Miniprotein binders against q8h113. Designs and how they scored, part 22

Target 1, 357 residues: q8h113
Amino acid sequence: MVIYHRKVVFTYVRAKRFYHFLNIEMVTDFKSLLPVIDISPLLAKCDDFDMAEDAGVVEVVGKLDRACRDVGFFYVIGHGISDDLINKVKEMTHQFFELPYEEKLKIKITPTAGYRGYQRIGVNFTSGKQDMHEAIDCYREFKQGKHGDIGKVLEGPNQWPGNPQEYKDLMEKYIKLCTDLSRNILRGISLALGGSPYEFEGKMLRDPFWVMRIIGYPGVNQENVIGCGAHTDYGLLTLINQDDDKTALQVKNVDGDWIPAIPIPGSFICNIGDMLTILSNGVYQSTLHKVINNSPKYRVCVAFFYETNFEAEVEPLDIFKEKHPRKETSQVAKRVVYGQHLINKVLTTFANLVENS
Short names: E, the ipSAE of ESMFold2; O, the ipSAE of OpenDDE; V2, 0.75 times the mean of E and O plus 0.25 times the DockQ between their complexes.

## First folded at step 10 (miniprotein)

Design c4 (at its last look DockQ between E and O 0.02; V2 from the best seeds 0.00; counts 0 for: pae O 16.3 > 1.5, placed apart)
Fold by OpenDDE base, look of step 10:
Structure c4 (fold): chain B 357 residues (1-357), chain A 85 residues (1-85)
Amino acid sequence: as target 1 above (357 residues)
Amino acid sequence: SEKVTVEIESDDPFLLEWAVLYIKKLAERYGAEVEVTVKDGKVTVTVKGLSPEVAEKIAEMIKKLAEMLGLKVKIEIDGKEYTLS
């Protein structure tokens, strides 16, 4: 009996000392910049069962662990999605938002469209303030009745712009690639939490939902226009594709300071959501972020949210509870049904739209 | 050693959890002990083992966090209300 307690305490004290030593040196330089992670070594092994033993994977996993612990945001490079595709997504998104308002309204978001489609400028509210952006809201399509009465609210096809004509096919390709990338990043995150690569896939990601917001931020001549109010992302993982010439995304660091997420061409900005916070037993915390419109030029951002199964009851995974035990008094133990929360968020946003229309 | 006590009131469980975790990360950065209690829908986070200078800094950072999140917080340093405007 006595010998087992000494090993666990020694591993925990060594882990704490090792984390304390690593935290002190990294905290100084990471105050001003988000970490850049080349994930190419992870992707090269993502289908290998023994990927956890690969030295390149171990290095990437260590970078992911640090980024998720310290800031909850990082740049992803070496992601394998072509720069041409990434740029074409932004270019065609600019072309859509440049269309006459009447043309954008052909895909107007409605309850009958399953809350899919175009939201005009000023529809979104964050913390009681109007967001200065327009968007196309997209969700994973599913068969009628697949997600019962809860899912019924979101039933319907995505409303893709008819101009440019190739937009739908481009975005469907992009969604597929973002889905595959997100899965592989989460395998790395699962390893970083000290699990197998498949801890999320085994329970929470058998049929992963996704949300995509195609966001347009109008040009402003004023310094402090809120494009999107301060929030955390609800889901698992967000992939942000943004214009390379405009710094607008702000991330709150551990010191409470707003760090500008300067665009890196060809990179995604990746962040973790509230569901990953829960699943990780609170090891990785979602990070507050906002968008400030500070350019006279129009800015686009495509946010892809990789989510749990729609009906997932999200709770801390047993393996992560074991690896990262917390006192039972942590509210992190609340079961949250992802789909129900998403619906509540959609309905609340739409209620605010109706009240302010 | 000083203690910072933060009472957090919010109907948003995610904001509550985020605030608690921010305070925990903040405390870990300074090598402080953290105690979290939940009573009557309020979360109380107590950070212990702080120097006076670190306690004030933590209190300020928590205040700034609360303002940003729209969280109703009561911050105390050693049982005195932290009211720095």
Scores: ipSAE 0.000, ipTM 0.159, lowest interface PAE 16.3, mean pLDDT 83
Fold by ESMFold2, look of step 10:
Structure c4 (fold): chain B 357 residues (1-357), chain A 85 residues (1-85)
Amino acid sequence: as target 1 above (357 residues)
Amino acid sequence: SEKVTVEIESDDPFLLEWAVLYIKKLAERYGAEVEVTVKDGKVTVTVKGLSPEVAEKIAEMIKKLAEMLGLKVKIEIDGKEYTLS
C-alpha cells in the first residue's frame, strides 16, 4: 500500500527531473547567489585574431552566456585592475564624503557645470521614493559641439573633488581601465550571443559614452532604509566597485525573489543594461536591483556605466536577430536614441532637485 | 602570526565552492596564505599569516557570510572557537 504509493510518486518526480535535466537552463541554478567568473583567459586572448577558438575563452564565454541568460549579474575576477587602485578609489571617496557639507557643495551640480557634480542626500528619487544617498555625477567629457544641440547641456569638465588632491588623476586612470575592461567583457558577451567578438564595436557602439556615479550611503540604525530604489541600468554594462564588508545591493532573480549581492574582495560586480537587452534582440534581459541599507557604517559604491555612442540609435543588431529570432514585441523592437534619453534623465533629475530643495 | 580555520559542511556543492572562493579572495586581500583540505565530508579552509586584528576581522566576515548563506560553519582562531557577534 505505502510502497505502491511511494513508488508511483517517486517515478513521477523522476520523470519530471529527467525532463528538467534535458532542458538544463542556467536560470534556476542562480536562485540564491550570483555567479563568479574568472575572465583572465578572455583578457589574455582578447586582441588575438584566434580569440574565439581558444579553449579558455570558450569556457569564459559559456559562463557569460549562462549568467546573462539567468540573472544578468555576475562577479568578475581575474580582471587585471589592481586591488590597490580599486581600494584607493573607495578610500578617497570615503574621505570626500566625510568632508563638511559646505566643502562638498563647492562642486555641486549646476547647469553651468554641465550637470556634473555633487548631489546632497535626499534629492534623488526612484519611483516616487526618496533615495537615502549622496553622490557625485560624472560623464565622459567631449569636445564642444561634438554631439550637437542635444549634447550642449553636458559640455564642460567634470567637477572632481580637490580634496583629496590626487582624486582627479586617480579617477581618470580608473575610468580608462574600466572602459577597457568593459569593452573586453563585451567581446566575450558578443561571442556568447553567437556573434564575432566585435559586434559591440560597430559604428554606433565603438566610441562609447560613459557615466560614473560615485555614491555614498550614510549609516543607519533602522531596518530596510532605501539607499537606491529598484531599477534597471540603461546602458550596456555596469561595473560596480563597492565596500567589501557591507552587503546592501539586492538583485531580483527569475523567481521574483531579492537575493543579496555579497561583495567579494577584489572583484567587480558586473551587470547588463537595457541597451544590451535591445541589441541582443532580447536574449539577455537587464535585471531589477536595489540598495537596501541596514548597516550603521557608511558605505561607498563607485558605479561605472559603459554605454553606446552618445548619438546611437539603438535597435536589435541584425546578426542577433538572425541567430535568435523572436516574435516582434514593442519593447525589443524599439529604436531608441541614447543621448536623447540621457539628456532627458539629466534634466528631469535636476528639475526634481530644484523642486525638492 | 595567527591563523583562522573554517570547517564548512554543506550538501550544495555550488554553495561550498562559492564560500571557499570568497574566503580565498578575503585571504588574498590581506596577503594571507590559504590551505584547503577535505576530510570526512567536510571542507576545511585555513588562512595563515595574519595579525591578531586581521584574524578577528576575517573570522567576523566569514561568520556573517555563513549566516547570510545559511551555511553550517565552525570557525577557530589559533584553535579557539570564534564567537564574536
Scores: ipSAE 0.499, ipTM 0.826, lowest interface PAE 2.3, mean pLDDT 84
ESMFold2 (binder alone), look of step 10: mean pLDDT 78; pTM 0.728

## First folded at step 12 (miniprotein)

Design X1 (at its last look DockQ between E and O 0.08; V2 from the best seeds 0.00; counts 0 for: pae E 14.1 > 1.5, pTM E .394 < .8, other shape alone 4.616 > 2.5, unsure alone 59.628 < 70, SAP 90.032 > 70, placed apart)
Fold by OpenDDE base, look of step 12:
Structure X1 (fold): chain B 357 residues (1-357), chain A 117 residues (1-117)
Amino acid sequence: as target 1 above (357 residues)
Amino acid sequence: SEKVTVEIESDDPFLLAWAVLYILKLAERYGGSPEEAQKLAREILKLAKELGLKVEVKIETDGKEVEVTVKDGKVTVTVKGLSPEVAEKIAEMVKRLAEMLGLKVKIEIDGKEYPLS
């Protein structure tokens, strides 16, 4: 069931005698639920050279195109990652955040650790406002000097919690699966933009970078506590694994209304980032979103950000310029070096951490 | 006529509302009468009010009675006037939805529990 912004379109199967349409227009100020996309037909054909001609793939591609045009957020089901693994990631994350503060500080984020590790509550700021969350920041590990002076700021191993003991191995497995899933979703998006499945896998994604934020949102007894301020994601795709019992993520629709991203157990929330906006020649715009802490219970969210090559010079792809021509005056035409932007974002976000360390 | 009763428990009022709307959509796919549509609409409006949602309901329904009750974080949807085949299909779809949504549901067809696993 895809609940689009303005109309809950009930598709009626013709029963014979009485044609009555219950159009429940939820004129909720929450005008739209995010579309749910079963990507299993896409995954079943992801290694087939003729995948673009498969009827199941064509249907998924059409759903991806609509989702990316209309809202830039969708639920992913049929993704092939086990529910046990998804749930274990959240469970182990809860267990970490339940640890004494002194134990969490053993993996404290520092500039010397390449900005990897634990951030305490109140360190993160979005648009000059303090975010009420704690996090573990992880980045793809790379060899020293691989990304020159730009990459040097992020050099170092990820700081994994030692408690739970299996946390590292679990998360490394999860990262691999999220990487593969993200690649396959991007093949569908490439088709949706009218390209081959492989348009992104050229110069931009030969060695994809990734970021992962393991986020803990403390329980609150107050309304409208900002867990994470309003922002767009920078990368290509984000895969969100969240607690199933709390609605906190808010997505701004095309009408400017905030829509709650209600958890669907076993699903990912997928959204597009600013780099995909650029690569698509602005066809798919990244969507503004925020987190509001609204539960007295602790909430966890694991955000996996699938990104371009670290050194990618991101510009609109020629094929998408041709298929989706725009007037040159759009901000989308600016060439952006991904790694430099990431570093600038890290340094800006953690400027207060550097000043207080 | 087979009766499908779906009981949903959740602390999230949005999740409850979503589940109810989905069940209602399933029920509609399988039909309901105009009087039942009006009843369904009233129950949806009641549910919406209880959940703090604004809902506009336009009622056109093909021959099935739907009853929705919301009490103490529990939503019960009863659909009447189904064929056995339709009742089973609704139950199976609700089961899959509940599994997908991590909703605790109890499904009954004519007072018999539909197996969830």
Scores: ipSAE 0.040, ipTM 0.291, lowest interface PAE 5.9, mean pLDDT 79
Fold by ESMFold2, look of step 12:
Structure X1 (fold): chain B 357 residues (1-357), chain A 117 residues (1-117)
Amino acid sequence: as target 1 above (357 residues)
Amino acid sequence: SEKVTVEIESDDPFLLAWAVLYILKLAERYGGSPEEAQKLAREILKLAKELGLKVEVKIETDGKEVEVTVKDGKVTVTVKGLSPEVAEKIAEMVKRLAEMLGLKVKIEIDGKEYPLS
């Protein structure tokens, strides 16, 4: 390589095979692309009662519909959350996970802490396989007694890191913005399904619960380390804020192939969950995804899960049953009670943590 | 033989780098090594980001070449020595990428512009 007049020339010798594999690989490459959706026209009008008639909103809604019918994963840009905040969230999370183990244990998950807090590397399992990550589990806070005996387990404040000192205030601001963003994206999704903008703000949906998993993936020197096993998300919508370096997030496309979700700086990766599948009467399907780590670098992923109301009994919404009458492809479960499921998962996770410690 | 030129235009340097990575990932499956494709993407990003300079990167093999240039806020990828059928398929794939990513792109097959309408 020689640099003349600030021009870089790099030479590589290609194999003769180029012509033979072009058609096969090119088709696969198009199937490997996740949609990128600029939602700024949606956000500009999302509080207007006539938003459904806006040409810009109509275009975004069309893109959301295609993405949710296809892979159920897409990048979100034009979301209005500053690059500085998105990056600071990851930077401060890196700082926390770099602390000595003894410092991280100060906010360890315990029953007394409402099952909120830090869990060490290797205690989480997905589909019976050990996940190689560490995490902080956070949940929406609520007043004592609000959710009866079912919710008593999760009562209490989140255990935010005290170092960096500004962590709590920054994350609470971030959560508010993610909550508002998720609600506005769901207004677009409601329109895409043929409803009013507010179908996901009804009685059992307008006081959404949320979960946040703040995840650290240790660097590895081997290939194909399982950072997080294959799964679908349980709630309505997930916003992923991950490091901009090469990541191990993979999503399963419609042909059954695992495709990489390469980070786009300043974007969120957004995906739909199981509750949205139910509420949409099966029109939108949640998608299997996993994290396979091949990087020697430490990686941070901050996942925000927008959920139903804690006590919601989730079933297909009437308007979407009408707009999209089901075929013989839907679940038959009469009701799913979100809060009971969440508590069962929390208790199971803690029991596994104790048993494997 | 036909040469495919892809000229990418964006005011976001990381989106430019992502688009170049996609093109090079495609080329990786058609004759390039994964390591060389990643090095090429990094050098393009580094020069475009740090110095704001015009950059040209060329990959050649057996009378076939892939050339990437960064010029006047545009990224160009050129592939030479392809059959007309193969060149058109690459152009269609790049056109679809441009539509999905909102990138400004110019495609040329042996110096002739491929329509993007």
Scores: ipSAE 0.000, ipTM 0.215, lowest interface PAE 14.1, mean pLDDT 74
ESMFold2 (binder alone), look of step 12: mean pLDDT 60; pTM 0.528

Design X2 (at its last look DockQ between E and O 0.06; V2 from the best seeds 0.00; counts 0 for: pae E 17.5 > 1.5, pTM E .452 < .8, other shape alone 11.459 > 2.5, unsure alone 59.841 < 70, SAP 89.15 > 70, placed apart)
Fold by OpenDDE base, look of step 12:
Structure X2 (fold): chain B 357 residues (1-357), chain A 113 residues (1-113)
Amino acid sequence: as target 1 above (357 residues)
Amino acid sequence: SEKVTVEIESDDPFLLAWAVLYILKLAERYGGSPEEAQKLARLAFKLGLKVEVKIETDGKEVEVTVKDGKVTVTVKGLSPEVAEKIAEMVKRLAEMLGLKVKIEIDGKEYPLS
């Protein structure tokens, strides 16, 4: 046993209140790291009609533009959601997944529950490969018949864990805050694409759908266990709240290398989805990512997916076609109905559940 | 000076670097007094962060000291390669987070570019 005696000492000195946010535009081509964006200047002006003219907003918009062009993933800080709430969400999620299997099955996903609830380990498949995770699937609740025959498959309340008892109320509060945050990030992205802050809200986001996956990754003693297979996210924006003590999320950079998305405490990881790729006329491309289970400890991740209207016929926005013209032969021109795609994905996952039960 | 010993059982230099930055960020938010260190420890405990950071794996030890608004994280028992990887990662992440850090390997200052 080689006893290494190397000592690394890290010293932090609390300087007085001038957080000059050094615009460390690390413009450094750190192909190996995701950018960190403080969005607090954007949030401070999110309700101002002249927000586009604010110098702090302009700076955040420039960072969002670079992040969405170069990697499609970034850390969000200054987001205004309390660290206590973010961590309470993870704590209660751990407590749920630590419950006996019989207790988790009280909220089992079923067709009659609108495909809402608990999925056991081995039910989720990505590109025909089994994922090593368990989850609670949640969707925006809506009135019966609101989304016609397509939406009927997802009709029903979310199945919240009864233990911890406060889980439902906590998660409903969290969903609201994630919804508001996602909207404000998209205002910044709309500005970054050269539009008004409201380009998405006018056509595609009047009644935004959302999906939330509360994911548990079991501990493993093997390397390279696939927790979630390589994919792009389908929606507009994803907000990832993950355990801080485990690096598992991998992002494929522009060079084709897998870079680790190291957790930053109190941050969200934000990524763009395929619908934003379409709406932006292909300016911002969704990035391939995967989860590798590499810890003997259980890991949780709460993924909030901010989506278009359920019935949205997603096509490039006219303003972004004008500002960012592409050749007609671009595959980005495919009109996609969001709700239909979601249902097809849900039904495919459930078919796999029935076959492996 | 309250000594917060943070046990991180990881051979992953990225996880160790991350834990350092987490402690620094917490210290930034909550300060460097004994009362603030206790608040940090309570918060980290409440956050499900096992703030008991004894790196028991292979004789590695992480020591956190909070004194007079200064947070010092000491990681011991590292290979030379892991020590350099942690130092570089902490440097980069501190830059990304706008944190002013000083890094030393075996008492030698690690160059902040």
Scores: ipSAE 0.091, ipTM 0.482, lowest interface PAE 1.4, mean pLDDT 79
Fold by ESMFold2, look of step 12:
Structure X2 (fold): chain B 357 residues (1-357), chain A 113 residues (1-113)
Amino acid sequence: as target 1 above (357 residues)
Amino acid sequence: SEKVTVEIESDDPFLLAWAVLYILKLAERYGGSPEEAQKLARLAFKLGLKVEVKIETDGKEVEVTVKDGKVTVTVKGLSPEVAEKIAEMVKRLAEMLGLKVKIEIDGKEYPLS
């Protein structure tokens, strides 16, 4: 004989003399924790003509919609990128940052290299406050002249470490896989917004730019060291590959609380950016996040930013304006030009670097 | 059926809350159904409140107790294979996050090193 009961018992104790029971029907979703989404059903069907009708895809799309409406951050598992590659990216990055300073300077940021390369600890600032990290900045390479005078600033090759020797080949493979993964996640997000799978592959979106920041955070003995100040990401989608045994990323939820994004081994942390907010007509909002370091151990984070086309003039997509009309009191945001914003950010960052070198 | 009991200790309350929710999601993935208890335990733990949660559904039982920076999660109604999988994943999680953990399957201690 099997007896089935659903019973939830709560004991609330503020002091020894006070005991209260809360009714479970009064509890709301607190939205303070990040969703974990297995996207393997989406990836299995993402190139199929009828992907939108697949039951597994529909389930994943529902989870993406909920995550993007709530906190805008989620873990991605079942993504098809091997644990070996994910770990090797971090291991080789650790090896590079452990090199003597003089070796790291061989790939330092220069205007000739299109503002690509190594930045020492202490030369990055967010909102006027020093970020305690070192980094390698990488951008998609493009043919000379492709993006006119504005794009000329960012022309040049990425500067990959020569030590470890296979670093470049590893990272170029990784970038291709992250680009493909991001595109496929965005097909799911497009469906979540009520569009076709391909709304983020239209004319000004089908040749996406990308940015990669390869970041090292020195170990600290103090609490609450700012590794990276609070910000939102500018592009469409970010994939974060970070060390598995350290928690430093914090995300601001819809209630205004900072919650930790604890690493899950073998996963990416994924979040939406400002351009997606604009394209979705404000349905999905990009999320403030920061890195606060409390660990005595060195921590590596490799962040891949999937963007619009360089020359994209970004405005809400008509289909999402129709499906999700704005009824809020705020004025309509102005159209933005992605490439100009990126170049302004790059030049501002470099000016700060020169000032503090 | 087998019972898995996990005791978790850390001085980071966010890490403890996440660990509890991860264990409950593992139980859900392998046939548990503790979603509402998961949400309530998270709130109570964040606020530093004492919480006792017990859920019974379809012969499965999840009990969560949070006191003095320690969390005890008991999941009953597991197959031997699921109990082993949960114990092993919790072991790996504890190593990765630096949590003090004691895991038991049917009252017998699961090796941790």
Scores: ipSAE 0.000, ipTM 0.162, lowest interface PAE 17.5, mean pLDDT 75
ESMFold2 (binder alone), look of step 12: mean pLDDT 60; pTM 0.523

Design X3 (at its last look DockQ between E and O 0.09; V2 from the best seeds 0.00; counts 0 for: pae O 13.9 > 1.5, pTM E .298 < .8, other shape alone 8.746 > 2.5, unsure alone 62.676 < 70, placed apart)
Fold by OpenDDE base, look of step 12:
Structure X3 (fold): chain B 357 residues (1-357), chain A 115 residues (1-115)
Amino acid sequence: as target 1 above (357 residues)
Amino acid sequence: SEKVTVEIESDDPFLLEWAVLYIAKLAERYGDPEAQKLAREILKLAKELGLKVEVKIETDGKEVEVTVKDGKVTVTVKGLSPEVAEKIAEMVKRLAEMLGLKVKIEIDGKEYPLS
């Protein structure tokens, strides 16, 4: 009996701690893996008026729709951002976090700095629990008074690291590319919801805000260290650039199971936020996720949050209410001012810091 | 016990590494101790390819073989249940589709349909 051996090539990067969270029984359902979406067909047509009719776009749109319905997280490949740039962002981020604490403190986050800059380990709290990470918080810069009293709390320049010296220019380039990528993904999502490519760009995205968190997760020898507590993202889309050698991000699927978001070199992890949940009339639910520090090595993650206009009054879009009608009693019907919501979060995080300091 | 063999070809060493890591994670989750040995061999292979892969596998005595040669990674896992073998094959198929990887999958020497 010739036992024909099927060759399955499995590459395993396991940190000892990662096994405990990888209950693989869940991957029996295809909903237990984050889909990978090559968006290159969408990008190739993103400026074409007939993009919705392109067969490659239609395929990508179908993948986006499934991903946003089933898990709210997906990998993005074919995104057009160079691997060199993606890797340089992580490398320089490592270099910054390796600096002496006194050097990192030169860009310390303060209320006077518009809540921009370096947060030491233990400053960030998620749901009243201390997170085991350090970060640089960045926000889109805007002119003083542009966003009235709501925006005043975030007024100021970003505090970029002076070491490495090229860090600022690199990150500004990266932000631009992430902004363009996010816009094009949202065109695909707009099509996936059954609208035109431009449903978000009219009212909600004329002047899109962005947030960037440059996050460093210390190496740990203990199991179950929370790097970032369980939360949903508040914005439209998040683009995650993470270290390729360490799995730490976990995503809660629709079945309530925690799926590890294994890094794919050269990919972004993309997820949807609470504002997209509202705009979609609750068709796409933002997904609960967390970070567990499970490596003895330092890990970096750059999260780019693509947002609505700062002053956007976020409600379900009429086109999506028509296509996806819901009962009025849904929590999704709540009008939210994005900027006010962001400020409330920022202030709450800092209030918790003062109480626990 | 069924044997799963996955052959991955790519000119992109990062895609190969990731595919190998992903399959090894699948093997570690769904795999019996041999799938875990596969993950060790994959790590060895990844190291030989200059890939930064860290694999820890605890095995209850199943056999996994990984070979890397000329941009081709071959992983052989023995001692799987039919259900696990089919599941691994389907996941590798999907991974290959997602990443544009050229893969060949066999379960007990029978080609797993990629179409």
Scores: ipSAE 0.000, ipTM 0.194, lowest interface PAE 13.9, mean pLDDT 78
Fold by ESMFold2, look of step 12:
Structure X3 (fold): chain B 357 residues (1-357), chain A 115 residues (1-115)
Amino acid sequence: as target 1 above (357 residues)
Amino acid sequence: SEKVTVEIESDDPFLLEWAVLYIAKLAERYGDPEAQKLAREILKLAKELGLKVEVKIETDGKEVEVTVKDGKVTVTVKGLSPEVAEKIAEMVKRLAEMLGLKVKIEIDGKEYPLS
């Protein structure tokens, strides 16, 4: 049997100008940590014509570059969205999921509702494996006919809970703030890639689509229940607002190890997606992540996905091909139509929901 | 010179390993004179992970011990004047309030009320 030590002692001893650390060899093996980035200097200057020259912005941009080249996940603090709003979003989501099942079914997903609404526990699958969660699926609303035949199936309003009463108003405010925050972070990422601040605000990117999954993970009394199977996110950037009292999100680092994304109160967990991988010419890679639930308590997670324009045909941006030419024989040349992929996924997911009656 | 000792305990070996690595990263990020910021982040981590954490500050035969377990902070003070003990208590109180922890302070075995 392998006996694992349960206690570690760090001792700092300052003598004159020297420090003495215990277990210095352990200090050199810190590849399991996720970065924490205070983006307030970026946000203070993100609308200024000279933002690229600001020393505070330069520092944040460097941290974003390192995080995106390495793990692709990071915490964002100094983001300007109030703790009250972040917590109210989770509180009202808890209240909705605590309602009787029949009340939640009033907003169930249907084709007539544009595939928006409530999914019960156990009907969602990732890579063929059942995910033990329930959810509300929300998508950016758009005018009838805007996206032709391809977008027709997703037309219509989101189905917001009527109980709690102010839920719709709260979430629409939250979505606007997350959209603005994501845009500003992407300005920093654009600078990190060597472009202007606005490379992710070009013709195919300036009217971003968004997806929101409002997820509830029932309490479990077994170990290692799959709340959400391993996957990468498809879009540009994801903002995760989750309950603070349990770790469940795990992220695969560049060495292939699963590391925890420990909740930090008041922060967003932020990660890059597949479309950013393509647009950056492969400089930044989207990251596998999963949710493994060991908590006996109910837990919520509100995930906001910042995407390209619905109609975007996504390929590496010319500026990033110039700044970061690939040395290998193959290029990232995949041209992807975002909206087509989204609709295919929506229809496939719904067909699976029906089959798992 | 000041000696700061941090002890971390957990029954979860995964969380214990992560906490050790995170504290070492914080120590790399924060240097002298940022030891108080390091202690702040360690207390925050202890609350988030449910770790039992002990922090001992020893100076010339005087000791302040801070223990965090199950969201409760206990401060034990030995051999310090009331003025120094109050300064340390206010520092710990401020950190614990930012983390949503309750604070209890004992000086020479008796509970020391906070103002």
Scores: ipSAE 0.000, ipTM 0.303, lowest interface PAE 13.0, mean pLDDT 74
ESMFold2 (binder alone), look of step 12: mean pLDDT 63; pTM 0.558

